VH-VL binders against q9h9l3. Designs and how they scored, part 414

Target 1, 176 residues: q9h9l3
Amino acid sequence: PRKMVAIDCEMVGTGPKGHVSSLARCSIVNYNGDVLYDEYILPPCHIVDYRTRWSGIRKQHMVNATPFKIARGQILKILTGKIVVGHAIHNDFKALQYFHPKSLTRDTSHIPPLNRKADCPENATMSLKHLTKKLLNRDIQVGKSGHSSVEDAQATMELYKLVEVEWEEHLARNPP
Key: E = the ipSAE of ESMFold2; O = the ipSAE of OpenDDE; V2 = 0.75 times the mean of E and O plus 0.25 times the DockQ between their complexes.

## First folded at step 22 (VH-VL)

Design Eh1 (framework fv_unasnemab; at its last look DockQ between E and O 0.08; V2 from the best seeds 0.00; counts 0 for: pae O 10.4 > 2, placed apart)
Fold by OpenDDE, look of step 22:
Formats: C-alpha cells, structure tokens, sequence
Structure Eh1 (fold): chain C 176 residues (1-176), chain A 122 residues (1-122), chain B 107 residues (1-107)
C-alpha cells in the first residue's frame, strides 16, 4: 500500500523586521487523518513577529517548544520515503529547510482536476479554505485564534483523496 | 508528557464549601480550554464547567445544576485550574475530573486527570 | 439543552464480535460528537472526535460515523481489552452533554 502523509506548518517572523519565515509548528497526518506529529517548534533565531492572527502561535507556545534541529530530524524521519501531500507545500519545505523529492510531492494548490471539481479555473491557485468549503462543505481557518495546522493538514489530505486516482494516473503518465 | 492532577476532594456536610485544584504539566496550559467533568458513583459522566483563555481574558460556562454555586477559574502562571464549590448538596457527590479540551477539528477532551472524590453527606 | 440518547445501555459480546453503539441527539449537532472509553476505576479515554476522526494511538478496529442527530461507534472485532463502558458526548453547544453510556460485557 502507498504510504502517504499530509503536512502543514505554521511560521513566525524572525530576522530584521520579522520578514524571515521560521517554522514554529508542524503537523503531519496519515492517510486516514490520524495525527502522526504535532509539535511547537523553537526557531534558532529570536522571534520578532508571532503572526498570531494567522499562525495561532503565541509566546507561551515557545516555552517548551522543540528546538528546530531536533524537530527537523523528527519530521524528516516521518517524511522519508513517503508521498507528502500539502497545500502550497513549497513554503512548508522552505521553513523546514528540506526539500522532498518532486516525484513524491503532491501540492493541492496545483492540481487542475481538483480545481475543476471545485468549479474553479484549472490553472488558478486556490486557497485551502476555499477548496475545503467547496468540495468538503467544511469551514476551516475560522475565528481569531489563527490557523490549526492539524485541521489544515487533514483537510489537505481529504481534498487530495478526491482526485487521488486520476492524479496518480496522470503523474504516472507524466512524471515530474 | 501531559499530566493533570486533581486535588482538594473530601467529605463535607451539605451547605459547606470545597475548592478543587487541577495542576497541569507537559503542555502550554494557557492555550487550552480546561473543563471539569464529574461522575456520581455508578453513574455516567456529567459536564460541570469550562474556562477558556482568550487574549488574557477568561470566559466561563456552567451546567445549570451548578450555576450560582460553583466557580471555575484558572491561574495560567501556575498552570492550575480551580473549581470553587459553594452551597454543596448531596447530589454533588461524585468523582471530579479535570480535562484538557482540544479544539482542532472539533471540541473534545483529549486528556483527563485521575479525579478527586467529593462526598457530600450529613 | 441537547439530550444524548445512547443505546444499548449494555451489550454482551464475545471476543471477535462486531459491536455497534448508537447515540442520538435531540437536535442537530453536525459532527461535533465524541466517543470515550472508560474502564472500571479509570478516567475516560478519548476514542473518536468530530464523529469519525480516530484519536492518535487508538486501534483501527474502532470507528465512528454519523452526522446531524444519529451517530454510531463500531468495534469491528472486539478484543479482551475492549470490555468497558463507552460514552458519547456532544460539543455543539452548552451545556456539553454526555450519553448515558453503554457497558460492553463479556458473554
């Protein structure tokens, strides 16, 4: 059976003026939506902007957060050899300072059949929130507490499952 | 490791007061909602109260059976949630659990303490 | 208040049996329904949340389904360690309310 996981990361701002996106939370779920990993992560540099309204990250979350180097090792161990599903996943990989093989990566923000199913332009980049609402009739990223990376990862996996068969066939015929 | 440890239970007469405490560890306490759930001997589970932390303010919710008598509060600096129980009644006799509420993809109690026993008897 | 009606109150089963427990809400609660397992002398343990999501570490023989008012917990193949009480709980509105419980006993 195919080993597949979905990942979603939350980032905070570091560096001058907080413009550097640093990993502060990572959630990984399996094909069934079970949580395999969900940890707050301590960036190596001082946090300038928690971006709480989007990230949901607060200062208190960093008190017992897992150091980045340790967390990165844990996460990479989970991802190795698996098909990794994400939404705009290049941002997650960038924050992890890790790039998964393209042949084993699935980005739900760039799957034309998924957009078609949602009555969206095939070549458009649609938000996870929009696709989730249209295709799963589910509201995510609501409220003022910021995003839930677990919820987002689960939604991403569910969306991919809708087009998994046809997309995997497409990729088999057209390998990246 | 997430841990919740209740304390403060005991035997009291009707009309008396008792204060329960739940000490939390192993997680970011102020991020989570905290609840009290009780279970009378040989009976089912009954939700008692919930306290939320939103931008350094607390919102509380109570079961009708305890409104006006019980007060839930929390000290985020100490990672403790309290249940002040006044005007206790015999029907308040129960094992009182402290529970952490998670709110990702729903609202659920993912961790529970072992409970502390409250017995109200004349 | 939302009343949760759980059935049956008790069930006798054998190892390997399929066990189904039902929970009905007095009004629609969407998917805000959780299932807990409780063994004698122990605190409740979360099994299923949001009607069908399996809690981490819970065996795959447990599954939840339903939406609106009718929900089910299924144990596909009962194991010796599954003899316990089970409770549903709605999280749609306050007050939070539990079902009356189902005791799964050895036949």
Amino acid sequence: as target 1 above (176 residues)
Amino acid sequence: EVQLVESGGGLVQPGRSLRLSCTASGFTFDYHYMDWVRQAPGKGLEWVAEIRNKFNSHTTYYADSVKGRFTISRDDSKSIVYLQMNSLRTEDTALYYCAREWFDSGYYFDYWGKGTTVTVSS
Amino acid sequence: DIQMTQSPSSVSASVGDRVTITCRASQGIRTYLNWYQQKPGKAPKLLIYDASDLQSGVPSRFSGSGSGTDFTLTISSLQPEDFASYFCQQANSFPRTFGGGTKVEME
Scores: ipSAE 0.006, ipTM 0.555, lowest interface PAE 10.4, mean pLDDT 92
Fold by ESMFold2, look of step 22:
Structure Eh1 (fold): chain C 176 residues (1-176), chain A 122 residues (1-122), chain B 107 residues (1-107)
Amino acid sequence: as target 1 above (176 residues)
Amino acid sequence: EVQLVESGGGLVQPGRSLRLSCTASGFTFDYHYMDWVRQAPGKGLEWVAEIRNKFNSHTTYYADSVKGRFTISRDDSKSIVYLQMNSLRTEDTALYYCAREWFDSGYYFDYWGKGTTVTVSS
Amino acid sequence: DIQMTQSPSSVSASVGDRVTITCRASQGIRTYLNWYQQKPGKAPKLLIYDASDLQSGVPSRFSGSGSGTDFTLTISSLQPEDFASYFCQQANSFPRTFGGGTKVEME
C-alpha cells in the first residue's frame, strides 16, 4: 500500500522589498489528519515582511523557531518515499528547496474530478478556501489573523479523499 | 541509538500504587506517540495506554481494564513517559514495556524497551 | 473491541521451510495491522507495519499481505534466528489489540 501525507507551509517575505517567499511554518498530517510535524521555522535571511494577515507568523514565533536547515532535514525525512498531497504544492516544495517525484505528488488545485465535484471547470485553478467551503461545508482561513497550516493540511487531505479512488486508478492507468 | 529504559516496577500488595517511568533518548521524543504494553508471565501482549505527541495535544487513551486506575503522562523537556498505577490488582501482574509509536503509514510500535516487572500479590 | 484471531498457535518447522501465519480481525481494520517477533526474555521487535511494509533492517524473506479482516505473515525460507513467537496487532481502533501469538519451533 502507498503511504500518503499532506503538507502545508506558511511563508514570510525576505530579500529586496520582502518579495522572496521564505519558509516560516510547516505542517504535515497523516491520512487520518493526525499531526506528524508542526514547527515554526527561522529563515536563514532577515525577515522583511512577516505577512501576518495571511501567514499568521509574528515576531514572537521566531524566538524559538527551528533553523531552516534543521527543519528541512526533519521535513524531508517524513516526505521521502511518500505520496505527498498539497494545494498549489509547487510553492511548498520551492520554499523547502526540494523537488518531490511527480509520480508521488498530488495537487488538489489541479485535479479535474475534484473540480467537477465542485461544479467548477475541470481545468480551473481553485483556491483551497473555495473548495473546502463548497465540498466540505467548512470555513477555513477565517479572519485577518492568518492561516493555520495544520487546518489547511487537514482540509487538503480531506479534499483528496473525495477523489482518491478515482484519481489513483487514473494515475495507475496513465503513469506520469 | 534509540533507547527506552523502564523503571519503577516491584512487588506490591493489591490495592497499592506504583509509578513506572520510561526514559527515552536518541530520537525526537516530542514528535512520537508513546505507549505502555504489558505481558503477563507466559501470556500474550496487552496494550495498556497511549499518550500522543505535542502536536496532538498529548491526548491519552486507555484500555478498559485500567481506565480510571492508571494515568499515562509525559514530560517532553526530560524525555520521560510515566504510568501511574493505582488500585493495583493481581491481574495487573506483568512485564510492562514502554513503546515508541510512529504514524506516517498506519500506527505502529517501532521500538520497545526491555520492560519493568510489576508483581501484585500477597 | 476488535478481537484478533491468530493461527496456528504453534508450528514446527525446519531451516529453509516456508512458514505462513494468519491473523483474522473480528471487524475490518483496513491495512492497520502490524507484525512483531518476540524471542524468550526479549522485547517484541517490529517486522511489518501497515499490513505489508517492511521495517528497516528486517530481512526481505519476511513479507506481509492482506486487508480488511484477513492478513498473512510469510517467512519464505526460515533461518535459525527466526525461531520465535510472532504477534499480529491491529491499530485501526482503540483499544489496540494483539493476536494470541504463534510459536515457530525447530522440528
Scores: ipSAE 0.893, ipTM 0.941, lowest interface PAE 0.5, mean pLDDT 94
ESMFold2 (binder alone), look of step 22: mean pLDDT 94; pTM 0.958

Design Eh10 (framework fv_unasnemab; at its last look DockQ between E and O 0.30; V2 from the best seeds 0.00; counts 0 for: pae O 9.9 > 2)
Fold by OpenDDE, look of step 22:
Structure Eh10 (fold): chain C 176 residues (1-176), chain A 122 residues (1-122), chain B 107 residues (1-107)
Amino acid sequence: as target 1 above (176 residues)
Amino acid sequence: EVQLVESGGGLVQPGRSLRLSCTASGFTFDYHYMDWVRQAPGKGLEWVAEIRNKFNSHTTYYADSVKGRFTISRDDSKSIVYLQMNSLRTEDTALYYCARDLFDSGYYFDYWGKGTTVTVSS
Amino acid sequence: DIQMTQSPSSVSASVGDRVTITCRASQGIRTYLNWYQQKPGKAPKLLIYDASDLQSGVPSRFSGSGSGTDFTLTISSLQPEDFASYFCQQANSFPRTFGGGTKVEME
């Protein structure tokens, strides 16, 4: 079986008016939920909006943050050749300026059996927080400190594991 | 092809030191945890030490039987893991294996070297 | 430390026999249990990882089951090349620990 990891990224706002989403933190966990990578990342452009209430990123986190180019290289090395699990993972890849092969990508925001298991419409896009609460009876993204990318990555992996057998079988019959 | 080749074993007297090396090839070394496992003659397997690679830092773990005496280290640029063994005892006599720890989908030793023999005798 | 109690220490069997080896952990280890095969003069070889996952290249006659504290390695139909020693190993906590081993020998 192919090796599997889960990824979650936090972004800050750069560019004019802070509308450009730039990678500021990336967390990667293995199949067991162990952290393989968790780094604050310094965007190449000036940060205009830290989006702290959502991202959890503060100015102090950027003091010793890993430069984007370096971090991107490190992350890509980890992801290469693996099945990458994420939630709305297109956003993470966009922030990384990298797109993983579709055949090796698993997006928990678009897995009908997962939604079905959560008594949600199969074709609806459900939040990670909602699915985690419904299926894992766990609260994530609580408090005022913003999201934890490690927590989100772990939750994403756990959710996928619930439907892994069924979904992998489906994908084998219906390659993307 | 993944290969692990141990070296540095030999015959030593109690109290002496010995340094084992394990040269790895055929895989991305710096993305794997590395372990030493030993086997005394006619006995079972005993875990000795593990070294994990976190970007720019290493975390190490030891069996109680070797704590304070053995040091595991690695040189990622050379794809080598080492085991510095000080204050050797007769009970340290064993075949020492280097093993790759696959941690990204679980924790297990999927590749082993052929081992290097350490004999501690007066 | 987590103690791994493996049984039996040895078993005599014939080709075609069903062989079962048990490993009991002193405390819960979830599914962090691996099985290795070792032939005389050779390094251990991974057979099963995470209690029940079969390592690539390992014959399907090998299977693993269990969770928590009780685990089992089964050889459905023993083949001549299966006469060897087998070890369980927990990866739940440090120190990593192995079972005492089971020698499968010809009857």
Scores: ipSAE 0.008, ipTM 0.596, lowest interface PAE 9.9, mean pLDDT 92
Fold by ESMFold2, look of step 22:
Structure Eh10 (fold): chain C 176 residues (1-176), chain A 122 residues (1-122), chain B 107 residues (1-107)
Amino acid sequence: as target 1 above (176 residues)
Amino acid sequence: EVQLVESGGGLVQPGRSLRLSCTASGFTFDYHYMDWVRQAPGKGLEWVAEIRNKFNSHTTYYADSVKGRFTISRDDSKSIVYLQMNSLRTEDTALYYCARDLFDSGYYFDYWGKGTTVTVSS
Amino acid sequence: DIQMTQSPSSVSASVGDRVTITCRASQGIRTYLNWYQQKPGKAPKLLIYDASDLQSGVPSRFSGSGSGTDFTLTISSLQPEDFASYFCQQANSFPRTFGGGTKVEME
């Protein structure tokens, strides 16, 4: 498949003591960074901890938020059949209660050529903030108002494009 | 079922104005880009304008031939896209199509309305 | 503006013939090239997007190829319903631009 999108999600705390991470925002961008989807999502459980400093989610965002079941359907329709790029993307899929085919998944937290380009250990898990600063000369996730899933999804796509030709060729030679 | 229904065409004199409407149904309208494309009698297709979705600030783009004279806009609550056409010229005579513009893989017009005819003549 | 030069302007063919239509961009457009079919009095219908991806419901006898500046639409075995005009369109840059069209007619 050559169709490619990038995804990023923000989570809030639900369950006992707010320790469960539940989906509260999802952003999806196309190859050029155009935003295909960006909605606040109402978790099916009571929100215990908005985690606003990190998530950027506030109570007012939930007033008109899309219920999780509906949002999940919208998101999965966009992802089906596409190469999906993300950073530590298993967390996003877990929050969506979804498994995307491994052959169509690209995780910028675990791409050896990308780490090498950033002068980082080849097999290390690298943060999105760190890679973006080193390779794109940009600061993301700045300030006290939390992360932007749009900003993060766009950065993730830009990072992947730096190694796309090399990594897609590698995966073709070494099918998962 | 996706439907795009254009209206507002007619016969007008040069220098006058006309507003086209395109009513959309059967899809999540506010998530999509929408375009106007025109076809002069016996001629090929000419892209006119694009308006992007709510997530991309409803950003607009225009062909040079209409820039400054035409304005594309949308009302997501009514699922309508508009084309305000000012200072009309005889060369604006065409069948005007409304098109849904998908951008998940490239950018392409996957559904077109039947069009509305604009005739600019003395 | 990216000019799209489409050739031939018309072709006469019979059912069963292989028909090839070319489209040349004045600048590189990567794979952002679409093909549309239009019958008289009707709106255009998408056949192929992103140079080679077949739109849902379009028969596999239609195929697209190319990247950069040179693109081809091929109908491997012409059917009676394929007599129509065909337009290419680039979506790499604004303004979006169309080729001049190719009319495929019965011999």
Scores: ipSAE 0.787, ipTM 0.902, lowest interface PAE 1.1, mean pLDDT 93
ESMFold2 (binder alone), look of step 22: mean pLDDT 93; pTM 0.943

Design Eh11 (framework fv_unasnemab; at its last read DockQ between E and O 0.96; V2 from the best seeds 0.92)
Fold by OpenDDE, last read:
Structure Eh11 (fold): chain C 176 residues (1-176), chain A 122 residues (1-122), chain B 107 residues (1-107)
Amino acid sequence: as target 1 above (176 residues)
Amino acid sequence: EVQLVESGGGLVQPGRSLRLSCTASGFTFEYHYMDWVRQAPGKGLEWVAEIRNKFNSHTTYYADSVKGRFTISRDDSKSIVYLQMNSLRTEDTALYYCARDWFDSGYYFDYWGKGTTVTVSS
Amino acid sequence: DIQMTQSPSSVSASVGDRVTITCRASQGIRTYLNWYQQKPGKAPKLLIYDASDLQSGVPSRFSGSGSGTDFTLTISSLQPEDFASYFCQQANSFPRTFGGGTKVEME
């Protein structure tokens, strides 16, 4: 069995109108929720929109932020060869400008058994917040201070663990 | 190249104190857990203490044999982990290893120093 | 505390031999089991982590297997440089604990 880590990233807006999502924080946790990585990251382009309400990122966080290229190297070193668990993880990979093998990717926003367990339509895209509340009886992303990528990554891993056996069997029968 | 260099060992009498240091280089020290493991002469390995990284609040864990007497700490700015050893006993006599602890796939000590010798004798 | 029972305590073998070392945990430790090699006067060296993952740079003749309580380290074809002591270590819970060690000696 391959080893699993969970990832969650926060993005800020760059580009002329701030429509480009650039990596500004990345958190990675192991199977037990221990934090392997959690750094603020400095995008290569000027930040137009910090998206603070959602991202939790503020200008002050960028003062000593890790440059994107360096952070990317650090993150990829951790992810390489692992099963990477995330929620709507394609956004994280896009911001990271890294695409993990599909066969080694687990997206908790697209796991029908997980939705079923949460009494949600199997083919619906549910939020991490909703699933976490329903299945873990825990509130995440509370308030208006923005998300905690560590908290979100930990929740994502815990959610996946609930359906790990069933889903891994499914994937074995139906490789992506 | 990853390097761990222990120092601070020596000969002391029971009841005395000693502080060990381990200087790390060749990797991002602040990301790793750090552990002390000791080996009495002609004996096996015994885990002593662990201190976690900055992301995990530098939480510490101790073996029962040293709890209340030893303190593990770290200075990430200097890439050093310490082991403050108080109320030393003869049974604390051992070679003390500093070990890098990584935890992406389980938890393991992937690099070890050469050790520093602590001898407690009356 | 989790007790790690390692066997045998010593084994005599020749170059080319298959060597098997066993480690048993007093309770389930999942796959949180590591194997280390130690040569006289040297620090331990990580061989296997998480029960079966080969540490980078370690020869492929070393392999680990097992889960739960019973684990095995195998050297498929013993080489001269493999004569050493070997230790298992559980990382499932605190305190971390090691097996008593196995000394692989030349026959």
Scores: ipSAE 0.946, ipTM 0.965, lowest interface PAE 0.4, mean pLDDT 97
Fold by ESMFold2, last read:
Structure Eh11 (fold): chain C 176 residues (1-176), chain A 122 residues (1-122), chain B 107 residues (1-107)
Amino acid sequence: as target 1 above (176 residues)
Amino acid sequence: EVQLVESGGGLVQPGRSLRLSCTASGFTFEYHYMDWVRQAPGKGLEWVAEIRNKFNSHTTYYADSVKGRFTISRDDSKSIVYLQMNSLRTEDTALYYCARDWFDSGYYFDYWGKGTTVTVSS
Amino acid sequence: DIQMTQSPSSVSASVGDRVTITCRASQGIRTYLNWYQQKPGKAPKLLIYDASDLQSGVPSRFSGSGSGTDFTLTISSLQPEDFASYFCQQANSFPRTFGGGTKVEME
């Protein structure tokens, strides 16, 4: 079938009071969890808040980070034409300033069969950490040192595989 | 323009060593896996070794026929992949290809060098 | 190790013929099967990856199909430049393994 990758991003705060979320790390993995891309990215705007508690990003990561425009080109080259899996993936695409076709987008935060497997309400938006603990028996995003976008992308792909056959069939019968 | 140029082949006696190099250009070398594949005269293709990219810890894999004798390595700053071949045997005689390996959908060798010849003979 | 049995070992054909080459894996390899073309004195060239995906710059007369253990490369209308050897290769497991090759030659 169609090629499938998973993505996860980490953002820092830019703009007034650091409220704008700007891309500062992106990780992309293949179907087997092998890492196609993992780079720190320098936003085009001044960083007001590194958000390190959640992002894991510190000033030293930005010293040799790839400029946003270059990184965006590298990332989009990998994503184009592929089914892209993510968790709350609209935030990742927004940070990339990119619109991926809905028919090729899979969001593990909104898949009813996945929620059913986790004994969660089908219409609820469940966190990646919660689903990963429930369905994969793994702890991710541990402690106050911030998230790993590689770990998160890999977990996202493994979660999707649990419902891949059922959900791809559903989408084929109910095109977005 | 993608290029892979192998070098370091030659004629050696059994039990001796050679080091092959593959110089890469025209692509982001550190993002790709790299492989060595060999072809004995008049024979088919045999995979030899793989080294993964910087994001996957440069993990290495070997064919059983070379495990313990050959070492694959890479220098991402110079865009070079190496094959250190120790304790060479006559059955290692082959044309050795360097191959670029991409892995967005399966794993596949999408570009090959012209190869460098290794002859192991008494 | 996964053995790749490729058939036939050779085929004589004419320009315009449909040529079919098969490859069977000793275990399931999902769709992780690639096809390469090799002309005498030249390096192999990727034709098909992931069982059925056509590599950029490869003519549409080449197609691949199959999953699991049984795979097929088809040349729908043989051209003069297609006389060559063809190899399948599995990438599901280590060691990576190739089929024995199929020589397509002029009748």
Scores: ipSAE 0.875, ipTM 0.933, lowest interface PAE 0.5, mean pLDDT 94
ESMFold2, look of step 22: ipSAE 0.773; ipTM 0.896
ESMFold2 (binder alone), look of step 22: mean pLDDT 94; pTM 0.953
OpenDDE, look of step 22: ipSAE 0.924; ipTM 0.952
ESMFold2, fold request of step 23: ipSAE 0.852, 0.861, 0.852; ipTM 0.926, 0.929, 0.926
ESMFold2 (binder alone), fold request of step 23: mean pLDDT 93, 93, 93; pTM 0.946, 0.948, 0.951
OpenDDE, fold request of step 23: ipSAE 0.946, 0.945, 0.946; ipTM 0.965, 0.965, 0.965
ESMFold2, last read: ipSAE 0.865, 0.873; ipTM 0.931, 0.933
ESMFold2 (binder alone), last read: mean pLDDT 94, 93, 93; pTM 0.954, 0.949, 0.948
OpenDDE, last read: ipSAE 0.944, 0.945; ipTM 0.965, 0.965

Design Eh2 (framework fv_unasnemab; at its last look DockQ between E and O 0.69; V2 from the best seeds 0.77)
Fold by OpenDDE, look of step 22:
Structure Eh2 (fold): chain C 176 residues (1-176), chain A 122 residues (1-122), chain B 107 residues (1-107)
Amino acid sequence: as target 1 above (176 residues)
Amino acid sequence: EVQLVESGGGLVQPGRSLRLSCTASGFTFDYHYMDWVRQAPGKGLEWVAEIRNKFNSHTTYYADSVKGRFTISRDDSKSIVYLQMNSLRTEDTALYYCARDWFDSGYYFDYWGKGTTVTVSS
Amino acid sequence: DIQMTQSPSSVSASVGDRVTITCRASQGIRTYLNWYQQKPGKAPKLLIYDASDLQSGVPSRFSGSGSGTDFTLTISSLQPEDFASYFCQQANSYPRTFGGGTKVEME
């Protein structure tokens, strides 16, 4: 458990028409929900769409944001050797331009026992918000200010903890 | 090299105040939690207070024995953690250690200062 | 508060001896248990964290085990420099609490 961290990233739009998702914030929490990392990150390319309604990112957050290359180094240092828990985590890794070993990755959007516990189809992709409400009786991503990556990372970790024993046993029998 | 240097200890009468400082160097101070731990003469270790980092809102925790009397704070720009001690009692007499708190994977004190002595006596 | 009961309070041993120190928590603390060594006139030094992980630079003759409420620090073969006091500490909840300590003395 102590070797587990949960990650959540917020992305902004870069490139033509803002269709490229670039890392703009990253939050990492430990097994207990303590925040290990939480920084605004400056993409290497010009931001075309802040996607504020979803990302919560505004121009003012980029004034003193950590350059992407530096932030990436800091984040990878934290993740190295850890079991990394996330929700739809492939998006986070893509934005980080980093891919964690599959054997050390846990995606709460693809854990059948978690969906079962939430009375959802096991093979369905449920939102973090929905699972958090159903299983933790907690509302996240409320309001119009956008998502909180810290809140989302903490929720992700809490959800995983509900099925940790069962899922880790499953993975031990069925390594990815 | 990681270094923690405590200062501010001394002899005071009961009811008086004293402010301890711990100057840190050799590591990213603003990333770590910081704690105070004290040891009365010939006795064991007693945790006193903890202050978390900026990512965790500098949240503070105290031992019941010092709640309402002691305040832990930090200045990340100076790499200093403080312990403001008010309404001092004779039982507060101890060597006070500053400790770096590791919280990434587990919670433990991996580095300690040499301590500063506080003596409360009438 | 979680009470940490450490035993024995003192032990006399010789170089080469196997020394075992026990720490019992008043309630479950999972593996959030650390061990420290303190020599006279010196600050405590971390030996073991998370019940069984050896701190970098600490000799392999030191080991920790246990989970839940019962924990053990073992020195497989006591060396002259190991005569000191040892403390367990739980990090499961606040307030953080230490055991009463064990003084390892020369026989």
Scores: ipSAE 0.910, ipTM 0.946, lowest interface PAE 0.5, mean pLDDT 96
Fold by ESMFold2, look of step 22:
Structure Eh2 (fold): chain C 176 residues (1-176), chain A 122 residues (1-122), chain B 107 residues (1-107)
Amino acid sequence: as target 1 above (176 residues)
Amino acid sequence: EVQLVESGGGLVQPGRSLRLSCTASGFTFDYHYMDWVRQAPGKGLEWVAEIRNKFNSHTTYYADSVKGRFTISRDDSKSIVYLQMNSLRTEDTALYYCARDWFDSGYYFDYWGKGTTVTVSS
Amino acid sequence: DIQMTQSPSSVSASVGDRVTITCRASQGIRTYLNWYQQKPGKAPKLLIYDASDLQSGVPSRFSGSGSGTDFTLTISSLQPEDFASYFCQQANSYPRTFGGGTKVEME
């Protein structure tokens, strides 16, 4: 059976001048887009820059947020053993302090057949917003109040489904 | 470890109401979908209702046989699922199970309570 | 509604027998098919989910297969504790629906 989930994370700035990216929200959806997880996460370090314009994270979201260590445990329990789909997913795994097996990882920012469907250069790194608009006729990340990680995870899953058969066959022939 | 305990069953006349409760423990209740499934004496299983988790707006779904009469709800702070059963009919007579719906890669009832009996008779 | 037709309705078998139960969906349900065991006076117990995945703690003599509309539960070598009723259930669409059940009884 198909054991596939999609993930998206939002990060805030910690460390000197807020330059370190720390996890502040994580959303996970199943193959059908049902939400398995969506929590605001309190980083273990002081937040210097909420990065609200892109992250959508505000101080009020942190008041009852799940501590990072607890949230990480919950998230990794969901991801273990599954094919995990994301967009530029290496950033999400870095924020989780986690390395998912390459053979079980799918990154919609690096799938040549997906770019081809969007009439984009096959090796270009395309934004989730552009791919979603071109291929799903949907606007995501609208306005300047930040991204929704639920919306983004759902879009990522739908994009992968467009190339799933072709790409899974490719990976079977070309194991990472 | 995981525990689901149903209560609120009993004997009632047709047209009356009952409210079933299912108390959950041993897992992160507000992350799961929860369902009611019933079994009439000597018969098979019939799905009754589902309520989704907090991340999916607690959306509810019902079998056609109970739509408009039954209401599923939940209180995540108390880890309780409810089934309000109005306008009861004799065909609602059954053992009512509460079930946890695990949906990370499919949808399946991985844990069931022992059930509570509802008998509707004149 | 997706109708689930389960067969046979009952089977008489002996310890050691291979038992095969089938379940047919009225429409394609992908692999969203589960199998449950129910012993008299007990709640159902999940055996197989997503057509072929064995639930933790379930003996390996149980297996499931199928996709689309046709599904099979197999007990490779029947044990005394396997005399029970078995139900399939689809989870592709609402309403969730069960097969009519199969009673596996001692010959």
Scores: ipSAE 0.673, ipTM 0.885, lowest interface PAE 1.7, mean pLDDT 93
ESMFold2 (binder alone), look of step 22: mean pLDDT 93; pTM 0.954

